# VHH binders against ORC1-type DNA replication protein 2 (cdc6-2): the designs that were tried, part 44

Target 1, 379 residues: ORC1-type DNA replication protein 2 (cdc6-2), of Methanothermobacter thermautotrophicus (o27636)
Amino acid sequence: MKGDKRRDIRDILLHDETLFRNMNAFDPDYVPENYRYRESQMEALAVCIRPALRNGRPVNAVILGSCATGKTTAIKKIFEMVESTSEGVVCCYINCQLHTTRFGIFSQIYSKIFGHQPPETGVPFSRIYQTIMQHLASEKRALVVALDDINHLFYSKNANKVLYDILRAHEVFEGVRTGVFAVLSDIEFRYALDKNVDSIFIPQEIVFPPYTREEVFNILRDRVRVGFYPGVISDELLERITDHTMDTGDLRYGIDLLRVCGNLAEADASPVIGEEHLERALKSTGPVNLIHTVRTLNENEREFLRILADAGEDMTAGALYELFRESTGSSYSSFNRIIEKLEFLRLIDTRLTGKGVRGNSRILIPRFSREDLRRCPGF
Short names: E, the ipSAE of ESMFold2; O, the ipSAE of OpenDDE; V2, 0.75 times the mean of E and O plus 0.25 times the DockQ between their complexes.

## First folded at step 15 (VHH)

Design y5 (from x8 with S56N; framework vhh_gefurulimab; at its last look DockQ between E and O 0.83; V2 from the best seeds 0.77)
Fold by OpenDDE, look of step 15:
Structure y5 (fold): chain B 379 residues (1-379), chain A 121 residues (1-121)
Amino acid sequence: as target 1 above (379 residues)
Amino acid sequence: EVQLVESGGGLVKPGGSLRLSCAASGFTFDDYAMAWFRQAPGKEREFVSAINWLGNTKYADSVKGRFTISRDNAKNSLYLQMNSLRAEDTAVYYCAADEGLYYDFGEYDYWGQGTLVTVSS
């Protein structure tokens, strides 16, 4: 009966030896120094921005790829390069998961340009917009805006307006030069653009294909090299982590798994990450994609996920709506919007069942387990 | 409560003129772009004209040179002077408001109930 020596929390805290050389290497927002396997995409992005460096208008782009294919990192890197090269171009990265309103989006642009947030109270959108565009015109600075995960703007019905405001600014403000990088996980949203917006957007398409297993392995290996001290993790174990990562289709999962394994090993006062740590990590680590996606959801959306997770199998949309309405007081229209959003985010699947007495009933199927959802913050 | 109330619609002969008005209330009029849209029977709503908070104007090609959009901020009012009216101009005309630059598509935050313009001989 090998006594479960519950290591004293103090002992865990006071352990002077860390396996981590750089913990930040395992952060989702970490930008590696060596960005591999996206050279062509980086070149394409650069080509789009190049005119702006020459007093022209940047070329718009649609960046396509599944989650964790390096789109965000590529954009951030190219923006950093551009800003280091020229003061004549302002590059603004916006996560549309976090900023879904027009005011919010343009506040980010404002903050990027002026180094501080616009006044919170009493300033209308038009003033913020005007201030931004006038500044750009007067300073002869081009603006490139990356709208990451722009699908969220479609859900909020702000996508067309935001794009129009950015792309048509030159019609009102003489000399303004603006471009948009729209980042999408699904190409179908491109077709959701208003025809008048589509006619002006004319984007270069840049595709980020999924990483190969070899690429995933090498990327994770690079993270290990930067993040851990030498000898902390074996290549064999890294291969296994790679396999698990491939199963999820999300590179972020692998990165997080490494972090968790490292933490567990440290907690055990182990100088190396072992198989036991991986096994424990696999049990504790939910799909990173789910966690990240859930973090971007509003309260009603989260509530719906809770309801859905608690609901038995094969519940109809109608039945779920009743529960949702009871909980939130939301309208059916709001409910439908949430369903569409969640489906788009691949959190749920919808199936039409031909057997319903009152027409085709829609069944909502979660793509996550209740257990996985419980691992998400707020749940 | 935000309200947009259109007026000035009616029956007019081809080649005639009509002036539409939109009275706005419930929001800071000066900070909004205003627009006119129209919907003919059996047709989709279409953009007619817009004027932003800077006074810049936009017109649909079909009405360019014939229609003039204007605003009076002191009166919280939007106007559409329609000259040389044609049978194809027959529609319900809607006033719309939005905080943005102005749009030639129908995604405005606020809408009026509309006023009917009939051009018939």
Scores: ipSAE 0.820, ipTM 0.950, lowest interface PAE 0.5, mean pLDDT 89
Fold by ESMFold2, look of step 15:
Structure y5 (fold): chain B 379 residues (1-379), chain A 121 residues (1-121)
Amino acid sequence: as target 1 above (379 residues)
Amino acid sequence: EVQLVESGGGLVKPGGSLRLSCAASGFTFDDYAMAWFRQAPGKEREFVSAINWLGNTKYADSVKGRFTISRDNAKNSLYLQMNSLRAEDTAVYYCAADEGLYYDFGEYDYWGQGTLVTVSS
């Protein structure tokens, strides 16, 4: 049990006075090598894709679970495994928060297949679409498209077109085999497809339930082992972070809390994360989902949220509209469309009050705090 | 400026025929799927027929065998030949265009103003 004077050169480089051995372990997009507690979901995803590896059509799926239940990680892991095994299946992951239009979705598919984006101007959608499908037919490749946060395509009224164009391609391009993984992070979201899309979508449901406390602790500890040098954080503090994570129901909160604690400790020139760093992090950390969603909003929609947050309590649609009109000059019609969009994005809830008429008597309930909103870019 | 202009509607007795036309301008016609929809008084707009950029066609079950969709890319025109007309075919008929596959639902990007077809004695 004696202290070594020197480690090999790699150890020396990794001990260069930083707490982080691998900062990427705390990245929201990180795909861990050791992916735990989703074995049955991974099996179900594999079963959906397996026909495509055998010249059959992939099985469509609806993937359900609240944020941070591992859905995106599982999809990326299975896609990596399939692509490492076969050239015969094109696996395309698309974040529908970032790509909300038919053209955008198919541009991502095009880029996945050809390694470069399609021409940005002068080329109609139909030509990009035909290029994709002709390639799939001639090269005998199946296509599996994961539409993450697909609710954004329903809001933009692109869902029917996108699903139809993907799933009915075989009717025009003989031999093309396609499948869709539709991912829903808001389990309360109900959707309706046109009957002619519904008839071909027929998905298998794959549910990602919330993690248990023990699972959360172990996931966070795995991230600590990859992301921090040994001894940077105690199990006692990690248990506290686990408890806070369970209170929010969002694993990403716990992962981000670890990252913030590490940054604070580094700023203090501390060799370890202490109680004081956790306390400061708890006051400054907001949900990662809010930041991502808010980036998709225009200035009037952002002003709506600022006004609602500044009230410090729930307010009626009428009261908010008066402040909103004063600030933006917008019509009630535009205001109402914003309410519908923000409710669809799960940024607010509405409830009927017992007072007044329906329109002006609805209570608007934020699903965020003002402090969390202020952490978002542009607020 | 995209324009779709329907013509050929009118009053016809049951069992008769009409030919609808849709003149298209303001886009490259060859790159678009084209469709006919109809809306009877007090009813929702419904799919009638569609034809894609390769000439493949689709028909609603209610008109299959009686209606024929066609396109003339040289004239930028879409047609609907309607035979064996029935009272239930009475509606305003709309021309529609979209760059996607020939959808059998009403989410096309461009629409005409419609032409009235009345089938009655």
Scores: ipSAE 0.692, ipTM 0.906, lowest interface PAE 1.1, mean pLDDT 85
ESMFold2 (binder alone), look of step 15: mean pLDDT 84; pTM 0.861

Design y6 (from u2 with D30Y; framework vhh_gefurulimab; at its last look DockQ between E and O 0.28; V2 from the best seeds 0.00; counts 0 for: pae E 8.4 > 2, grease 24.6 > 24.2, SAP .671 > .668)
Fold by OpenDDE, look of step 15:
Structure y6 (fold): chain B 379 residues (1-379), chain A 121 residues (1-121)
Amino acid sequence: as target 1 above (379 residues)
Amino acid sequence: EVQLVESGGGLVKPGGSLRLSCAASGFTFYDYAMAWFRQAPGKEREFVSAITWLGSTKYADSVKGRFTISRDNAKNSLYLQMNSLRAEDTAVYYCAADEGLYYDFGEYDYWGQGTLVTVSS
C-alpha cells in the first residue's frame, strides 16, 4: 500500500528546480521567433500591406482558416514587421471576441494611435472616430485593422457599420488610407455582408490550411525547445502529444498539454515528463478550444451554456428558452441570437425534429460534455 | 425617448418641389449622422441621402443634382429639399439617425415613422 505521500504544498512551492526554461513559450499568445509553415500566407499579407508603405491604400484581405492554424500569429508578426519598418503605417490588431461594439473597436484603434484609451464617459462615438481619422489624415499615416474573429461583430450586428466606417473614411476625410484584415473561421461571413459593404471591401483571400501532423509535431517540438530545458521530454512522448493534438484539431491543445505535463512533473519533483504526467494531464485538460471560446462569451451566453449542459439530452429550443428566460429575463430574440452565435462557434448543433405537433421543433445539442464545461473558467 | 418626426410630404406635380423636415429629439443631434430613406409601394427601402455630423453629404445616384440634404443643429432638424420631382420619387420618406458615418444601407440606430410624398400629374 504505497502511501499516497501528498507532497506538502510548501515543498511544491519551494522546489527550486524548474523544468521550464521559458514558461511563456506555452502561452496561447506567445509569438515564436521562428514562424514556420506559413511563408506563403505571410507573403500574401505583406503584399496586401505593401501599398500602404508606398503612400497607397492597403489591400483588404479575408484571412480564412480553422482555429489554431496560425492566423493570429501571422498577423501579429506582419504587423510588428511593418511597424518596425515604417512609421507611416499603423497596424491595429483587434480581437472581436473581446470587442464587439463600434465604440469598443474604435477605442482600440484610438489606443493604438495615441497610446491611451479614450475617455470612458461622455465622449460620443463620432468624436473618437473623427479624432482617429483626422489624425491619420494629418499625419499621412495609413491604417490597417485586423479584425480577428470578425464573426462576433456579425452577431452584435456591428460588422457592416464597423467595416463601412473604416473603409469609407476616405470619403469624408481626405487622404485617409485604410485597410481591413478580416479573420474568419468560416467562409459564410462573406454572405452576411451588406452588398454596399461587400462592393467596397473587395478582399484578397488568404487561406490558412490545417497543420499536418508533421507540422504540428515540429511546432510543438519548437515550443519544447524554447519552453523546456533539454531532456525534459522525450520525442516519443512528444509524438503521443502530437497524436492527441491531431485528434482535437487544435494546436493550442497540444501546447497547453505540454504546459500541464510540465507542471505536473515539476510538482512531482521529476526531472522529466513521463507517461504518468501525460495521462494525468489528459484527464485534467479539457478541450482548449472550449476553454478559449467560453472565455469570450458574455454572461448570458455562459448562462445558456450552463443551462444547456444541465439540461437532459434532446431538449427543444422552446424548452431551453423557458429556462433561459427564467434565469436571465432575456427575450426570445436575444435567445435566438445566442443560439446562432453558439452554433457558429461550434459549441452547439441544431437539429430540426419533424415530429412536433406545433411545427418543426429545434433541438439543441451541445458539442461539449458537462465535465468539459466545468473545466472552463467561470463554470 | 428618441424621436424622429418627418413632415413636409404631400402631393406634387411632376417637376415640382417639396421640402421635407425631420425633427429630432431625445439624443445629441449634432453628434449623429442623419439620413433619408424612401420606400415605394411594393419596393424595398432605399437610400436617398445622408449627412454626417461634419456636414459631409452622400446622395443616391437617382436623386443626385435634384435633392439637397441639410441640417440645422440648433433646431435639431434635418431637411431634404427635393426639386424636379418625378413619378418614381413617389414613396414614404424616412428620417434615420446613427452615430457613425453616412451609411447607404439601412442599419441606422433610429428611424422616423415616415412622410408620404406623391408625385402625380
Scores: ipSAE 0.775, ipTM 0.928, lowest interface PAE 0.7, mean pLDDT 88
Fold by ESMFold2, look of step 15:
Structure y6 (fold): chain B 379 residues (1-379), chain A 121 residues (1-121)
Amino acid sequence: as target 1 above (379 residues)
Amino acid sequence: EVQLVESGGGLVKPGGSLRLSCAASGFTFYDYAMAWFRQAPGKEREFVSAITWLGSTKYADSVKGRFTISRDNAKNSLYLQMNSLRAEDTAVYYCAADEGLYYDFGEYDYWGQGTLVTVSS
């Protein structure tokens, strides 16, 4: 009939035939209304920002925790709360995996303040920088910048310069008040900061410990309650998804399993998510991250991973080097560069032994399983 | 590629004046801190003067009041006006640049080849 009636009928049918009450609950950008298990961390973040609301400088922070421990969510929630109650503090969240240059980072700050991107070319960085800082000074606004996954700036050697540009602005622009929340997944990267930066940064430390299994289950259950209609998924299947989430150490994996299961059940015209949907979802959400990363490796780097995976246990660097040299003929310096690259790509961890007389006393720990690696092209 | 080319060195009598220039290319000049260093024969390279992106200057105590650093952002050039020259000012003078708006005395990533200044006669 008429377009309005057709739209109404379609909406009714889609609502009756969908399992999702609110699909946004499974969105990577979703910020839950009920943000649990981080009350002390949220308070610590608020304490860092509170001086900025009182015409003082925000306190810098280092936010430590492994991936998917709620760091990003906490930062976004506190920024949202601050901005909803005050125009006097500019809160800017920056993903350093996406924005690794001085220009890129300050373009994000510029966009936050002015609502549009600066010109990509034809204007010097210092002009964009000056425009930002003059605005902060004239409008008497503090700036808090969260540099999420800041370790990516260390690899491009931009971390020191970005921190200097933010934290030393007060030296040139009278009354400008700035602070930085540096988010790290690995405490060892903190030692990569230049001594000069460390003396001006002086941060509060805020730790996000891993969630317990019970906490993960409850977080996923909260997402189910928001995202699905009642009865769509059983607690038994949610327990299994929780177990898989704990195995990966990444809450996002569990949330994605829920989304995929829902889509599969909907495609099957099923009123519920069943065990078959979970089994299919587990196959489709395999080692995608690993496959993408491994494609960037050369043959020697791949041989390194094969040797490590074949061992089935953690190896010392010395033991691995002996096998690697026999297989590839490569020098020790090349071997060390591979260790550094694979740590950078988060394919391995290194730990020092507690004792040892050997010069190669580091323990190399894979972040992958042999079975996951075998699913990758070239292995 | 970043390039710094010094010029203006030469022989000058004590009490005389000389103006050094440094032509810069390969980067957005306004975004860099610029500096002059010098190295006398048999001595370590030493700081002479620096200028920030906004024109704030610093001088080594040995040259304060006699030397003036300046920059011309339209010409991508750094200058050092040296007055009341002394025999101890004899050195190779180097232009240096670093990507960092606030590094007056910090590490410098780029260096010119140098220009010789000889104060004698």
Scores: ipSAE 0.012, ipTM 0.427, lowest interface PAE 8.4, mean pLDDT 81
ESMFold2 (binder alone), look of step 15: mean pLDDT 84; pTM 0.857

Design y7 (from u2 with G55K; framework vhh_gefurulimab; at its last look DockQ between E and O 0.87; V2 from the best seeds 0.79)
Fold by ESMFold2, look of step 15:
Structure y7 (fold): chain B 379 residues (1-379), chain A 121 residues (1-121)
Amino acid sequence: as target 1 above (379 residues)
Amino acid sequence: EVQLVESGGGLVKPGGSLRLSCAASGFTFDDYAMAWFRQAPGKEREFVSAITWLKSTKYADSVKGRFTISRDNAKNSLYLQMNSLRAEDTAVYYCAADEGLYYDFGEYDYWGQGTLVTVSS
């Protein structure tokens, strides 16, 4: 049985990393030096943004592909290359899971340009917006905004305003040149825009297909080369991690397995990752998509999930509201908006209890296990 | 409390003129784009005209050249001068306000209750 030898947790935290030569290589947001298997997509992105380098307007794009197909990495790479070439193009990447409102989106743009956030209170959106666009006009800078997971703006009913404010700025601020890269985890763009927004958003479509097994293995091996010292993990174990990664369809799972395996091996004072470390990592690694989704929730929404997870299988909306109101003081209207948001985010489902009976009540069904939720930050 | 109160509607013959007003309160008027929308019976609300806090203007094609939007920031008031009125201009006219650009779709944050304009022979 493992565990007859234990290191002090403080020693583990303070110990020099002896297996990792670059721990950042296992960060999901790491941008690798050599980015493989997306040459045609990189070329398409470059073609969209190149007019901005030549005093023209960037071409809008819709970037499609499931999670962890390299969309974010490609965008960050092209933005780095553009910014190294010119100060005449502002490239702003925004994760719409984190920034779901008009004010939030434009605060990120503001911060990109000016190096600090705008004040959170007392400054109207129009002043933030005007400051941004006057800067772009006076400094003759184009703006390219990547809206990653743009579906969150549709949920918040901010998509039409955000796109209009970005793409029609030139009508009020002469010479401003703007473009949008809208990023989705779907194979098609299925969200409706107002007709007067749709007419100005005429994008190129750029598709990021799933990686093949060989590509996944090679991507993970590249991360091993950058992040671990030589010989830390065998190709045989890497093949197993590749297989588990393919089963989930999410490259981030494989990257996280590598990180957890490395940490476990260091905790054991082992010079290498062994099969036992992988077996333990497989038990402890949580669902990456759930973790990322829940981090955008406010405290009332998190309390909703805690109550639902504690209550078990047949929780009705009415019963949950009684517990939720006692805990939060929220109105039933606010409670219903939380249901709609959580169902949109695919964290819950609803089921009607019946027909032809007096009243109905929805049953709220979590799309996660209680154990998986407990692995998420803040739960 | 934000309030937008329209006035100036009424009955007018084709070819006539009306001037609509919207009195605004409860927000800093100078920081808002202002707009007029209209809704004829049985139809969806449609864009008429808008003006930014920088006084840039936009008009629906159907009213361009006949209607003039203006604002008086000292009086917190929005105006719509409507000339050469036609039967198809008959509608309830709504004042709207938003901190964003002058949207030509109906997602403004604040709305008035409307004033009826009837253009009839």
Scores: ipSAE 0.753, ipTM 0.933, lowest interface PAE 0.9, mean pLDDT 85
Fold by OpenDDE, look of step 15:
Structure y7 (fold): chain B 379 residues (1-379), chain A 121 residues (1-121)
Amino acid sequence: as target 1 above (379 residues)
Amino acid sequence: EVQLVESGGGLVKPGGSLRLSCAASGFTFDDYAMAWFRQAPGKEREFVSAITWLKSTKYADSVKGRFTISRDNAKNSLYLQMNSLRAEDTAVYYCAADEGLYYDFGEYDYWGQGTLVTVSS
């Protein structure tokens, strides 16, 4: 009966030996020094910004790719390069999951330009907007705005307005030069734009294909090299982590898995990450994507996920709507919007079943387990 | 409560003139872009003209040179002077308001009930 030596929390805290060389290497927001396998995309992004460096208007772009294909990292990296090269271009990265209102979006731009947030109370949107555009015009600075996960702006019905406000600023403010990088996981975005906005957006398409297994392995290996001391993790174990990462289709999962394994090993006072740590990590780590995505959802969206998780497998959209309506009082239109959003976020799949008496019933299938959802904050 | 109330519509002969007014209440008028849209019978609503809080203006090509949009912030009022009216200008004219830049698409935050303009011989 090998006694479950519950290591004293104090011992864990006071353990001076760390497996981590750089814990930040496992942060989702970490920008690696060597950004591999996206050279063509980086070049394409650079080409779009190049005119702005020459007193022209930046070229708009649509950045397409599934989650965790390096889009965000690429954009941040190119923006850093541009800003280091020229003061004449302002690059603003905006996560639209976090900022869904016009005021929120332009507040981020304001903060980027002026180094502080606009006043929270009493300042109308028009003043913030005007201040930004006038500043850009007067200082002869171009603005490139990356709208990451712009689909969230479509859900909030602000996408057309935000794009129009950025792209048409030059009509009101003489000399303003603006461009937009719209980041999407699905090409369907183009069909959601108003025709008048679409006519002016004219974006270059830049596609980020999914990483190959080899690429994922190498990327994770690079993270290991930076994040852990030598010898902490074997290549064999890294291959297994790679396999699990490929199963999720999310590189962030693999990165987080490495971090968790490292923490567990350290807690065990192990000098190396072992199979046991991986097994424990796999049990503890829900899909990082799920947690992050769920955090961005509003109350009704979360409620629907709860309902969906509780309802089990093979429920029709109609049946789920009844439950949702009973819970939230929401309209069918709202329900459909939520479904579309969740499908877009790859939280659910939809399947048409030919067997329904009143036509093709839509079945909603969660891509997550109830258990995984319970691991998410708020659930 | 936000209200936009259009007035000034009516029957006019081709080549005639009409002035529409929109009275705004319930929001800070000076901070909003204002616009006119119109909808003819059996047709989609279309952009006519807009004016920003900076008094920058935009016109649809079909009304350029004939229509003039203006605003009086002291009166919380929007105007549309329509000259050289044509039969094709027959429509319900709507006043709209938004915090952002003027839009030539119909995604404004606030809308009036509309006023009918009929151009007929």
Scores: ipSAE 0.782, ipTM 0.930, lowest interface PAE 0.6, mean pLDDT 88
ESMFold2 (binder alone), look of step 15: mean pLDDT 84; pTM 0.859

